# Ledger of designs, part 3: VH-VL binders against q9ffu6r31to139

Target 1, 109 residues: q9ffu6r31to139
Amino acid sequence: SSLIGHESEFKMLQHQLRGVFTVVDDCSFRVSRFDMLSGSEVHWWGAMSSDFDNMTNDGFVISDQKLNQTFKNSSFIVRLLGNVTWDKLGVVSVWDLPTASDFGHVLLS

## First folded at step 1 (VH-VL)

Design N11 (framework fv_nisevokitug)
Fold by ESMFold2-Fast, scan of step 1:
Structure N11 (fold): chain C 109 residues (1-109), chain A 121 residues (1-121), chain B 108 residues (1-108)
Amino acid sequence: as target 1 above (109 residues)
Amino acid sequence: QVQLVQSGAEVKKPGSSVKVSCKASGGTFSSYAISWVRQAPGQGLEWMGGIIPIFGTANYAQKFQGRVTITADESTSTAYMELSSLRSEDTAVYYCAREGYDYEYYGMDVWGQGTLVTVSS
Amino acid sequence: SYELTQPPSVSVAPGQTARITCGANNIGSKSVHWYQQKAGQAPVLVVSDDSDRPSGIPERISGSNSGNTATLTISRVEAGDEADYYCQVWDSSSDHYVFGTGTKVTVL
């Protein structure tokens, strides 16, 4: 919960991903100015580190929100799945699961 | 190398509107966000809003809501900022700037030369 | 309204180090960008995302960000560093960019 109020910008790697990430409370984060071109099967994805091998082998879905469309300058709240806590996360990624592609991520300090 | 070239200086009367253009060259226009930032004489930088041309949807600073309109024309690689109901306080240099989105650089990495808009009676 | 406070001016001798602060509540949780603006010219991005330096920017210019203060450091100052410097962040509460109040660096 020390992360509540943490704010950072996504590091864009693919698909015109942009946005600002803010930890709102123990169960949710806010995304603002969110831009993304649609992918194959895109998820809110979490892992302990941003290393590709770690994200691929130890990463997991952190929200049941479907990122199955193009987003333009969007702002919304994302609720974490009930068994996900901020202490389990070192990175939050916009992850295309079938292609194992990181569209972009934020590191949690 | 990406360059942004803005339209020339304008002198306007109070109550009128002004439309400033920003033409991009030397790179991909559609996928980079273009922001508009103004600076009154002797004052600091103030963000007005921005647009990503491929999406076509603009976002505006609260202070300018209802007075500013930001658009983009992908066919000419040109972004526009129109400010209506001009007041003397709107006298400023208006900049367009490309927002970096690649992995190494975030922030406004390419700026236009600026357009001086003078509002006087 | 989220505001970034900078000292209005900093005077520094050639060869010395200038430090420009940018203060705001929890700014260490935000990505801070820094711009250099010389008289009559458009701003130039000199530090991106707290500490990343764009191509062409001298290694003498660096950034840091922690707690309530972000800092731009210019080491071995040269006459050509004389300019106004602005910090900038994205404010998620209002969904807009916020620029700092600006700092005029004078090399004497």
Scores: ipSAE 0.008, ipTM 0.623, lowest interface PAE 10.5, mean pLDDT 85

Design N12 (framework fv_nisevokitug)
Fold by ESMFold2-Fast, scan of step 1:
Structure N12 (fold): chain C 109 residues (1-109), chain A 119 residues (1-119), chain B 108 residues (1-108)
Amino acid sequence: as target 1 above (109 residues)
Amino acid sequence: QVQLVQSGAEVKKPGSSVKVSCKASGGTFSSYAISWVRQAPGQGLEWMGGIIPIFGTANYAQKFQGRVTITADESTSTAYMELSSLRSEDTAVYYCARDYEYGDYFDYWGQGTLVTVSS
Amino acid sequence: SYELTQPPSVSVAPGQTARITCGANNIGSKSVHWYQQKAGQAPVLVVSDDSDRPSGIPERISGSNSGNTATLTISRVEAGDEADYYCQVWDSSSDHYVFGTGTKVTVL
């Protein structure tokens, strides 16, 4: 993918979300200097655009990795689900599913 | 609490293969990556490879590619590391270690399995 | 290949402070983790994500990471701190875990 090497900072909206997002290969991304206060049921979430309606109605889980704790200055690699490809993603969000909340996101388009 | 229990010590001849097991208890096996790290006598820690059981994906360090095979059986919460074409320089303690999400850190380690290769 | 360089050994007197460095180009952009290994035992995680201490690890042990150097600091050193210490990062470009060369801490 042409996105390999893309690097951007998360846009902080809530829950102290901070970090740097880097596309590593066709199947993974790296998150570094990652801060997040725990939420209700937080997922790595993808959608075509970052508007609320698109995120809520057309968004989907992009990784089975659970964000079920508070993170402080963490760095790790996240593997995409086998059915997820970068061409399906305009935005990657840290999304709290029960509250329909975007803690923060990065734009890929 | 999470515990990783490895199989016992092995003595092998050059050219043979060895398969070491690592059984996880406590916590969710499928949601964590399991890596294998070895340590030759008096040497440092060397990552060999790892597997993410839920994805069925195994990655290997270049040095061991072609000789190491890492597998997992989710039904028994057991990971395996098989090393083939053994040489005397493969004599080492082999550890399994859990990485919470793959690409992070190892929070729990097995007790280690000594593999001795001698002719 | 990305390499983490540590001093081979550090000698420290009881009650003093030991500092173990882990050097690599732009290591401050990565998360550094530290393991303690006592003779004949498996490694134990003592610092995760640059500066976080796992439950059960004493306050005397701390970490930092900036620029080209990550540091593990052991304050008020005790005989029980004598061990080998390894730093570790994930190298996303190669998809590999990288361990440092290791530092033997001797408490004299």
Scores: ipSAE 0.000, ipTM 0.560, lowest interface PAE 15.1, mean pLDDT 87

